VHH binders against DNA primase DnaG (dnaG). Designs and how they scored, part 23

Target 1, 371 residues: DNA primase DnaG (dnaG), of Nanoarchaeum equitans (q74mb1)
Amino acid sequence: MAKFAPVQYKYIIKAEFEIDGIVDREDIIGAIFGQTEGLLGMELDLRELQKQGKLGRIEVEYKRVGNKTIGTITIPTSLKAVETSLIAAAIETVDRVGPAKARFRVKEIVDVRSSKREYIRNRAKELFVQLLSKTAPDIEELRRELEEAYYSKQLIEYGEEKLPAGPLVEKSDEIILVEGRADVVNLVKHGILNVLGMNGINIPKSVVELSKRKKVTLFIDGDRGGELVLRNLLAAGADIDYVAVAPPGREVEELTNKEILKALKSKIPLEQYIKNLRISINNDENKEKYKELLSKVFDTKKAIVFDEQFNIIDEKPLEEIDKLPSAYGIAIDKILDNETYAKIKGKYQLILALDSNVNAQERVITLKDIQ
Short names: E, the ipSAE of ESMFold2; O, the ipSAE of OpenDDE; V2, 0.75 times the mean of E and O plus 0.25 times the DockQ between their complexes.

## First folded at step 6 (VHH; framework vhh_8fcz_2)

Design n3 (from g2d with Y53S D57S T59K R100E L107F; at its last look DockQ between E and O 0.07; V2 from the best seeds 0.00; counts 0 for: pae E 21.8 > 2, unsure alone 64.3 < 65, placed apart)
Fold by OpenDDE, look of step 6:
Structure n3 (fold): chain B 371 residues (1-371), chain A 122 residues (1-122)
Amino acid sequence: as target 1 above (371 residues)
Amino acid sequence: QVQLVESGGGLVQPGGSLRLSCAASGFTFSNYDMNWVRQPPGKGLEWVSDISSSGGSTKYADSVEGRFTIIRDNDKKMVYLQMTSLKTEDTAVYYCATDEYSYGEPFYFDYEGQGTQVTVSS
């Protein structure tokens, strides 16, 4: 199942500290956890909250000044304001780090929304200046750039191919697989953190390997392009469990939070998706034309190529299939196998066959599909 | 303001049962589908179950299908999740959420609940 998180953090606690001794990061963090334990009950235990994902990683920056350690801590939270305030207050009660006296003071609790807005504002200014120097990009491009700039910082690189991914892609038992970086950015923007993007048309080996270890929801665009992605994945040997589809005509990278959640909620098992595709073929206005062409090749040991209007252009015995010209489609009196596909790959947009054991890039329609 | 208050969580042994409750206020409860979602430790939120506004239709995640039952009481503005045959994997903070309808299709409503902790351990 798709793993999504609310806007990961609502607030950021920023505190300063002074420690009368030389300590390391681990000591500081340990002191924070240790001394706040039990103060606010189990529900507001920092360790528990971190386990729950309600507290982020405690970031500690420090410097040694003489015999003192001074620095700052930053703690992101997805808690409510009141709870965040309580946590912040609890941090201020930390008075020792190891054997050394310590003083913690909360400097501020930052609303992440505000921070994001500020970031966007600043980045927008930068981008605007860049735009002035270039041919005036449209507003949409600017928005995309701003979003990319901001959320790309939250992305990690996955695998040898350095694929764009959300930070929880490795930690999650389930992942969402999307087509590209822009999709990843959009999903991360909306709190989907177990997302992995495929760079380009080629299926990365790391994706295939990962798919065997994790439950995978493929999230595709609401167009025929998405189907092609699925085919490529399957051809590459990836294990896809579920398919989520963007609204018709929409790209995953453009979806709103609500649309993303809806799409993921409405994910269907791969088998069902394939079935749906078959159903779609069955309802295709050209179904009768497919049947006709297949009937013409049936038991003839021939291949027929046809144009977009389904007019026959040429026909050859299957042994000479490689001599047939490129056209809109080909009908073959054979099960489409790897050997046959290798001979016709890239020449046609539509392949009609008796059956197929090939995950072709092209649209393949079999007798089973048109029953 | 939409308010959702979850309760009923606790510690339970594997195979045990637990009933979660969600009290809703601040919106026309009977007009919205309700959901349960959960956040396992170290993981993101995942959808668990939904129930239609009328209560006539229910759906479940594959992981909980057959074990969990979602029920609602529109008069009391309550939604419940009966959990049975609990597994360690069910350990999570559970939240109730409402759907917003747009053009006849449900969308998740932005909600901020406190959630209720469910821990399944031997």
Scores: ipSAE 0.000, ipTM 0.228, lowest interface PAE 11.4, mean pLDDT 82
Fold by ESMFold2, look of step 6:
Parts: sequence; C-alpha cells; structure tokens
Structure n3 (fold): chain B 371 residues (1-371), chain A 122 residues (1-122)
Amino acid sequence: as target 1 above (371 residues)
Amino acid sequence: QVQLVESGGGLVQPGGSLRLSCAASGFTFSNYDMNWVRQPPGKGLEWVSDISSSGGSTKYADSVEGRFTIIRDNDKKMVYLQMTSLKTEDTAVYYCATDEYSYGEPFYFDYEGQGTQVTVSS
C-alpha cells in the first residue's frame, strides 16, 4: 500500500521440515517461494507479499542428521487469519528442496496478540488436503469459505431462540441489530462484537426484551432491506434508537471494515430515518403509477406484469403466478410471502404488493409505502 | 458510557515533536489494550501502535518504530503517544482506540475517540 505503513506482524507460521538430503538455508527458502508460486494466485504471491512488508523474513533453523536435513521455519505475517492459514496450507505442498524429497508440516500458527486458535490449525490441515485433491479452485471463494467457518465458531447463542450473536451482546450497553447470521458473522469478522441477529423477519421476544434494556442500532442493507424489518420490530414493541444503513447497493454481510465503521458512525435517530423514508416515497416520480397498478390489481386475486413504461404485458390469477413472463415489474393482490417470492424471484426488478413479509433483493413497494 | 478524548495535536515542522494524550472514561481502563491509529488525508486508517492492558508490551508500525513511544497511566486512565522526528508523512488525524481482543484481527476496535489533527509541514 503506497503511502500506508504496514501493520505490525500479527501471526507467525511455524512449520517443521524433513529433507532427504543435505541442503542449505537458501535452497530451502527458494523451494518455498518456487513451489508455492501459482497455488494461491497473484494476491498471495509470497515474493510480492514480502516486498510489500506483509510477509517478514523467513527464518530457518536446521540440523543435519545423517543424510537428512531436519528443522523448522518461521514466517511472520501481517495478513489476516484466513490469508495466513491459506499460506500455511500452501507451505505443506512443498515436496522437494533441490534434488531432495522434502516434507513440510505446519506445526502452529501463533497469534502474536493472543493464544493460538485450535480451529485455525485444524482447518488449515483440512484445506491442504482439499487443495491436493482438487483442481485449483477460486482462491477468493476459499477465502470466504474459511472466514465463514472460522468466525461462525466464535459466535454465541443468545436467548431461548438461540439467536446468532457476537460474544459481547450481553456485556455491552449498546447492541447492533442485524437481520441474519451472515450479517453477524461479517460484523464479528471486523471486530464488532456487540451484534445480534434475528434469523429472519419474525421478531424474537428476546430481541424485544433486550431492546428495552439497551441502546439499539438497527443496521440494514443499502437497497430495499430494513423497512419491513423495522416495521415488524416496531409492531412487536421493540425500542429502536438508531438506524445505520449500508452504502447504496451494498449488503451488511459484504461490507469492509471501513464501510461498517462509516455506516455505524453515520447512524440516524429512528425518527429521522422514518421521516426520510416518507420523503423519499413522496419524491418518487412514478408514485402515481404505482398507485394505479396496485389499485387495478386490488381485490382481483390476480397478478399483473408490466414494462418500464408501466404498460400491462400480461395478467393471470395468483394461482398461476409462475406462468407470468419476466418483465420490468409485477403487481400482486396479496401479501408478498416466502412462497410467492420463491415463484417470482429474479424475474422482475420491481414488485408491487399489498404488504410484504419478505426482504426481497428486488425493490418492493407496498400500499403503506405509497400512501 | 465510553468516552475517549484525544488532544495534543497541532501544526509542527518536520523534525519536531508532539505528545498526544487520550483521556478515557466509562469503562474499566486497565482491562483493555489501547491503540493509536491514524488517517492520513484522503486515505484509509493506518494502525500506529498498541500497548497491553498492563503496559508491559508495546508494538509499533514499521513506519514509526524508534520515533514514537506509546505510554499508559492506568491510575490516571490516560494513554499517550510521544512523537519525535516527525515527517510530513505523519500528517493525519490520530485516534485513540480501545479493544477487547477481536479474535485475531488488528483493526477491530470496540470504541474510538473523535481524533486530534497532526499536521507536519515546513
């Protein structure tokens, strides 16, 4: 990072090796760089990481026992736990040093600030076996999978509903409330430990009770999420103090640390957020078209699909909603529930409904939203 | 309520010195590691230094090693950053931050202060 100074080393990879021959330190280091090249892609190139200061000097200690060279290697890294674990797994693929057969085994990954985590050690071994058994997979996908598995173990269960939570949800005076488990995992990954998930749109009683004892910030996606969740929270009697919103087009579960901190520091008091929602609906240039389409479908037991000019393309009874063509939008004479959403997901950009129990990826406008 | 109040920033010439202070309240100060982080103009956050809850262990970013010293006083609930041999690259808003250990990730803090501006310019 050009002007950004490197972070202090966070992890130390310690590996053992046994080499069926007499070799020097430089041969061992060269084999490590050479045989890991290409395994994890360009982003985890050990030579470049060392040049960038993200990987420290590789230390090698060894002794010669007969015709063999046996020893240990230490590799300091300022990378995160997931990336460090991937590098550690890649080190175990080194099978030659010069002409000699070699075996490398990661002994431990030491967290410089804390005790080693047994999960990381076991997971790194598991991923190493997977790399040997498969065509080289997408490294970014592996990174995401490892992160989810690691941080999922660090969650606690809260309340009788066994809600996903960060470890500080009980201790902190303020909680951050998110929709689901993936959001909790991402916030914990980025150090936000006073987070509680609801595991869907049904409002747990434990959430309502906690909201009356603590300051609550509801953290919602930057698109169309959150209004239904907020509405249901308020109807259940929850005491929501603030709303934080992910950047436009972003979901809470995918945010970077910077985006999370910025959103949380820019949180809006609940009353202001509600006022802003009402202003946004009133400023929509197509508000009257939404009203017209909803009025046309109301009490008909039908669904109507329409184009970008709001011309009706087709209509069918609700029972045949799956037979409607894909289009710009659909208006339905019912509450949007999970069953109905499963039949229309991905076919439309805009959904007009009487009400909604679903946080759809598409924009959903209900009767409450337009009046 | 957690409060962190940074002070001691200002305008200084290259080669000069400043001492930043952070007054902490609203939590059991001696239970938490304390950090300094900074944000250069138009750039992301950069970790600078930390000090263990007891004060027995300190660590520094490579860019400040040997020039900056982190100090804490648990009796007064204060953390300090003594900066010497300042460079133009040290220009940033400096934040004091607390953490309860965040499962191995160095930039995840429970609370941050409002920051204090340090400008190093000739």
Scores: ipSAE 0.000, ipTM 0.113, lowest interface PAE 21.8, mean pLDDT 78
ESMFold2 (binder alone), look of step 6: mean pLDDT 79; pTM 0.805

Design n4 (from g2d with N31S D33A Y53G D57S T59R R100S L107M; at its last look DockQ between E and O 0.01; V2 from the best seeds 0.00; counts 0 for: pae E 21.6 > 2, unsure alone 64.9 < 65, placed apart)
Fold by OpenDDE, look of step 6:
Structure n4 (fold): chain B 371 residues (1-371), chain A 122 residues (1-122)
Amino acid sequence: as target 1 above (371 residues)
Amino acid sequence: QVQLVESGGGLVQPGGSLRLSCAASGFTFSSYAMNWVRQPPGKGLEWVSDISGSGGSTRYADSVEGRFTIIRDNDKKMVYLQMTSLKTEDTAVYYCATDSYSYGEPMYFDYEGQGTQVTVSS
């Protein structure tokens, strides 16, 4: 059961401090009260607020490191956000504890209500799952949440990043890699237990490492978002063997058992998937624009940057490619290599090149892709 | 619970080298910058070096710049301090500490270790 602050408090001020001396809790507390006295007027006097029950007890945790005292303070308040913020700021003005120089910094102000809400949400999910075990309410959304709660119990945490995974992720020679926890839950729900989910925008190191040891099927949504995930994985050095794709417009987390099985049965080698992507580019509505831009740079030894409407913003010789501004895209009269990519990485969403030998995070379209 | 265990200290002659190690546990190691700090005899705690979570960025106090190297192994959850050209002034208890701030100047060091004694003496 998650613990949260008493209902009477709305916020918790968390601050850290460093004191150039050996002091005790009382010294620290005394300094806080003493040095903030009068700063904000009587109405926001800390002692007065405590008397009124608007400010809770100041909790101090500290350690001695050499000749210094370092630690944290926690102050619960029932004040409004503004008043709480003022008090927090006032605490940062404390610069002495006894004879010792001190530094205080507010780390965060925690909204207690948010914690409670989270608790309620989680508890509700638990209760719902319990209820569902008794009665199968036909509420799809709640079902999904409850199912997630139920099947989440079967999930394990993988790697230092504590990634959501099926229980057989380590035991299996092959794994299914999905984008998120919800996908993992859905797959586990349907008996796929060798699944690993990625959390966040960055590709976890553990995923990369695992990919080198196991055969990996990337299972992506039936949208362009999945393609981006693949690119990021490849850029991060992950070894992807197969790609499975949800039906168009469908998310992996929403797939039925039949759909999951079908998708996985229909997995294709990475190379084939990439080839298929190229084909899709050929059918892209912007294909002619790509051709146009590439034609403009072809045999010019230049790079051209363009906006989302494919209007040219700037152009420079390839030697000065690093001087080009960030934009939607860049067209280069060159094969995209590691050296060139290093100069333009992160500046553009689309890279048009003659060819590429780089696993770029950005979308790369080459002449081969638009034939 | 955050645990930091320093090791590798000892007695060394001026000009010598030592390698300190810090074993970390109880937190997502790669998510936090790590610091080395030291407490010389009769002096206050002083910052020595830090390294970003990824290991891509390092900083050193002026007093140790060019002589000390901080490195980390995120797989092993270790941070190291390679000390070379040691001076008598480097004599101190050395501590490793987490940075409470991901990308800023450290203010608060989360310290859970006992430190390791480095003595530089002829």
Scores: ipSAE 0.000, ipTM 0.241, lowest interface PAE 13.9, mean pLDDT 82
Fold by ESMFold2, look of step 6:
Structure n4 (fold): chain B 371 residues (1-371), chain A 122 residues (1-122)
Amino acid sequence: as target 1 above (371 residues)
Amino acid sequence: QVQLVESGGGLVQPGGSLRLSCAASGFTFSSYAMNWVRQPPGKGLEWVSDISGSGGSTRYADSVEGRFTIIRDNDKKMVYLQMTSLKTEDTAVYYCATDSYSYGEPMYFDYEGQGTQVTVSS
């Protein structure tokens, strides 16, 4: 009884092989490890997975028929269905055992205790064919496609519009509202099950009705203006309580678990989000002033400092940029790089430049922002 | 529910014979290699023997090779360990398990039963 540690394997990969030669068990096992090495990356390296107890002993049963070796292999795994299917497909790429040509075909992936056995068999068959049709370096793309197909089966349809939703949307008092199906799939994949997506051209009536009964957080992309989506929701009569925003330049459908949780924990009340939008619009009122200052400095090899009214206070060659006084802002005739930023850091609230290669603590406006 | 039930243990004199049985249920038996593992008094687990899912391949620990025979019956979902020429050092609780072996890694067993006691004593 003491120190018996049973391992709960979830899946068994079963494959058949035909080898044009006489080989031993160790040759077959060695070919499997050798020809899959590096194919699936370090996280799915078969030797490492065995050392971690996530991949079981490869059982080989074979017989010799004439000058051929024919048989089956079984490989237990405790990995998830997605990773198990990738390993199964990779085994089919084994085309030699020693000097002999070989053909491996995955017969099935067996769920040890799940009524989901047929789903996984069918899905593994589809991924089997799909993986064979792709070049070796597409494994991450295939992984994403497999994950989308798997998790999309866990969605429910909500309302008459058949909106994509997580399974807890009806039960939960709080709802995460996202733009589309891909966002719902990503949140469900990461364990956020009280999520509802919107489809089509208009704000769904089911969303509006739900928003009046439940606490709603609107979760929007980091590089999109939230105004249009939010404006359409409010015009339709939706009751939005909070807004969560994906990190700058990121879309909700592509976020990692940590990014999703951080964004949702950092949600802000609707009123504050609207206030932030008004502040952004006010800053756009000075767009013509930014254009004027950048145009004045363009192709002069100079920098110009200015006050809150955009009056020029001082002007110097770029070589003397460190000699300019602190002020509200500075405009420079170059791309803002680390060297230049080090000379002006903390002296200004606003930096106007041709372009920027740095993530400055101050607000930076470039020609592209104005154009 | 996966279940492995060992039986057939008992008290045997040195040089005697005994056959252990393991009844399996709750999984596709023919898809799994089966193992016998033993735990001598006051010691850790020792791998004894395995047999492939189809029954076509068998292996034995050096300490039991030539004396023990592992057999399976996939129709009845049974695995057996025929023990002959028993020695006092074969005294242990014997377990039936599905498992994994890898190069230089500790043994891991997928399922376990309650075990059956074999005592070899003069």
Scores: ipSAE 0.000, ipTM 0.110, lowest interface PAE 21.6, mean pLDDT 78
ESMFold2 (binder alone), look of step 6: mean pLDDT 80; pTM 0.810

Design n5 (from g2d with Y53S D57K R100D L107W; at its last look DockQ between E and O 0.01; V2 from the best seeds 0.00; counts 0 for: pae E 13.6 > 2, unsure alone 63.9 < 65, placed apart)
Fold by ESMFold2, look of step 6:
Structure n5 (fold): chain B 371 residues (1-371), chain A 122 residues (1-122)
Amino acid sequence: as target 1 above (371 residues)
Amino acid sequence: QVQLVESGGGLVQPGGSLRLSCAASGFTFSNYDMNWVRQPPGKGLEWVSDISSSGGKTTYADSVEGRFTIIRDNDKKMVYLQMTSLKTEDTAVYYCATDDYSYGEPWYFDYEGQGTQVTVSS
């Protein structure tokens, strides 16, 4: 008989035991609490969890066969899957009941609601082996690894591109858009379930279409790569409402729960983010050099290539732009369009133009950006 | 907008059979596992059965296993609950539901309809 939300218990740990001696029920229960005490830290101490109502009454069924006691235990828990696995692993470390040698084996961990999640008993056995090997990382690192493995299996595929997504992407009025699968896994792990990733595809059609139906917050890394993702989305016609940014130098996939929540609460409207980008360019140390080069090429129908010191190396009419040498940068007297970009792609690190219709891989600075 | 509409309930004698239906709309039905949950008179909601998005895996509460069968038709966007050997304890309002992940786990249910009443009595 399953019970559900508000749910008292979520999982049931079922374990078997064999004890080389005659013992009572209370001896078995006492050994379980006693030998796991302190093993998983205070937050997961079994006696405290039971006092808090997070661990149910341990049910014991046993029989005596000769001088042995053999049976099973059943432990209901309201903890999440990973914490339940850690507790199951701890139970398998119990090796005595009173004076008698004992062996405990977790048979299964049953999802009280259903069995649709992967049973995690095998992971509990693997964790037990790691604890014995003395090469295992501390419990918090193991917990993190288990959480990533577990929650990555709860992702769904969205659209014909089979984009990684959290299970609530279609039901929520608001969507958090991230670059890749690792970002989606990290957000789902931390309870953000209305998340959609772009499967290494520059800008999927499904993302653009969804952005026109739902409010979208773009959650980007705290570096230049994140700004490129935004530019690509805007060029494709996506309707982005807000931008959230990871801390400087941090990637969304590596953030802690607190960092994720803080970044999402600090999201800003797209217009304000774009305004901030223009202010950042105005503070660029070389801003006056960009202005000077653009002014020099303006209304000349020419392109000028220059070195890292902003010295002009060569110049040619726009019709001969493909004949200019590779250099640090190029300034052109036109709007950067696909035709022009095809002729200069990969030859320069910096492109100065009147305006831009393309999402170049190189840094592009326009008259609008520096005014 | 997500919609789940239950039907097929009624009055049935103990030992009888009944088939419940749930029509789904407003989402990509084939992406989601589906559930039946029930609310007996004066009690909280009780999970009954679950079927995977593909239909390849089904699970049941101990109280109904062997007597109830959950079926889905992704082409018609329908979920069914075939109930047999009904008992008075099965009397409840039955809801079709998707999982609610608001707390990071699929432990809560998101149900939208008014449900369909099943009454098992002599």
Scores: ipSAE 0.000, ipTM 0.328, lowest interface PAE 13.6, mean pLDDT 79
Fold by OpenDDE, look of step 6:
Structure n5 (fold): chain B 371 residues (1-371), chain A 122 residues (1-122)
Amino acid sequence: as target 1 above (371 residues)
Amino acid sequence: QVQLVESGGGLVQPGGSLRLSCAASGFTFSNYDMNWVRQPPGKGLEWVSDISSSGGKTTYADSVEGRFTIIRDNDKKMVYLQMTSLKTEDTAVYYCATDDYSYGEPWYFDYEGQGTQVTVSS
């Protein structure tokens, strides 16, 4: 099945046209697709929207009057009102069909969702999905496997690393970046085609390069793992513009259509996300412990390593930081820079520092974070 | 028939105020959380604010926190967005939408109305 839920159209675009020539249906349709391509970005590309099931079949009715072709087009859409309107407007920009001059005019956009019938259908679909979500785990897993198999066919390989991606990842001005293939599959399943998966913890060079030329929304799981992904990306030099987060405890790969939409609609700028993380740290139950450890290293030019209970295990001068054992965490009387980080990378889960100019893969808490 | 009708948009100067309204019908209004979302020019939809079904809980996007206030009247089946200290960045078409958190999972209902245009310009 191409979609998780049956396609339900919300609007119908009705337009009329006049063409100063004799053309056929294919010419008309071709002109519409061709001349609207790229006008609204690839996210609103009509062909892709049809593939997603967000646009129905373009119905064309026409008659020949003299040397002219006159008729109407009808396009059902499940898009939002704004998107529908944009598409409608784009259609009106079609000014030729083949060699012939053409004029398109939108007559109306019909809202079919306002009907009781449409509401019932939508609600029934929702209830159905909810019901399915309550089925036995085995059935759900089977369904996922089947869906993955089906939607994987729609994925493309991106970059030298052959990363899993939606088909519009390169053409779109904006992309959604996710952690892995399963996430890509799920998003593509739900019609998000400008998605790219990173395929692991190592940030691919192609992702970094792509991030510099496109607007990037990082879509992460609703757990600490997602945050780690963000840190790795930033450390690698990727430009992230927005962050979308799955509901708490949920993975992107398992999200429903509505959850995906909500999450993406609720995306926040990277700066805000970082701020929120800092706020979270400020409310952390271990905040006082962080302060205590930092206070112990402050103006000492030492590094202290500690366990999960925040007991000090060992301490060394900063010059001997490489001699410290692996532990849960380290507190450093220094700004964490690349040189220092290189010496302690992978040895600790938590790094307490005065400040940091490094986006480490480990959790880093600075004085600024706990103020 | 489910309907959401937004109104109250307009042209305002930076620093100005505007109150948006959304009239809801066709569903049990008091059972659903309500949201305001907006679409700035050339940008995607972004969530602005929500209010719980009872009106007891409100949340806001960071970008509007402290400036916008969402309220609802369940008797009148209305949701409002009081906007203050408006910025040029607030220019967008604003929509109201409903959420259902039944079964512990949030479902976002995309029963968008026509929206109302808010333009903040000097």
Scores: ipSAE 0.000, ipTM 0.221, lowest interface PAE 11.8, mean pLDDT 81
ESMFold2 (binder alone), look of step 6: mean pLDDT 79; pTM 0.809

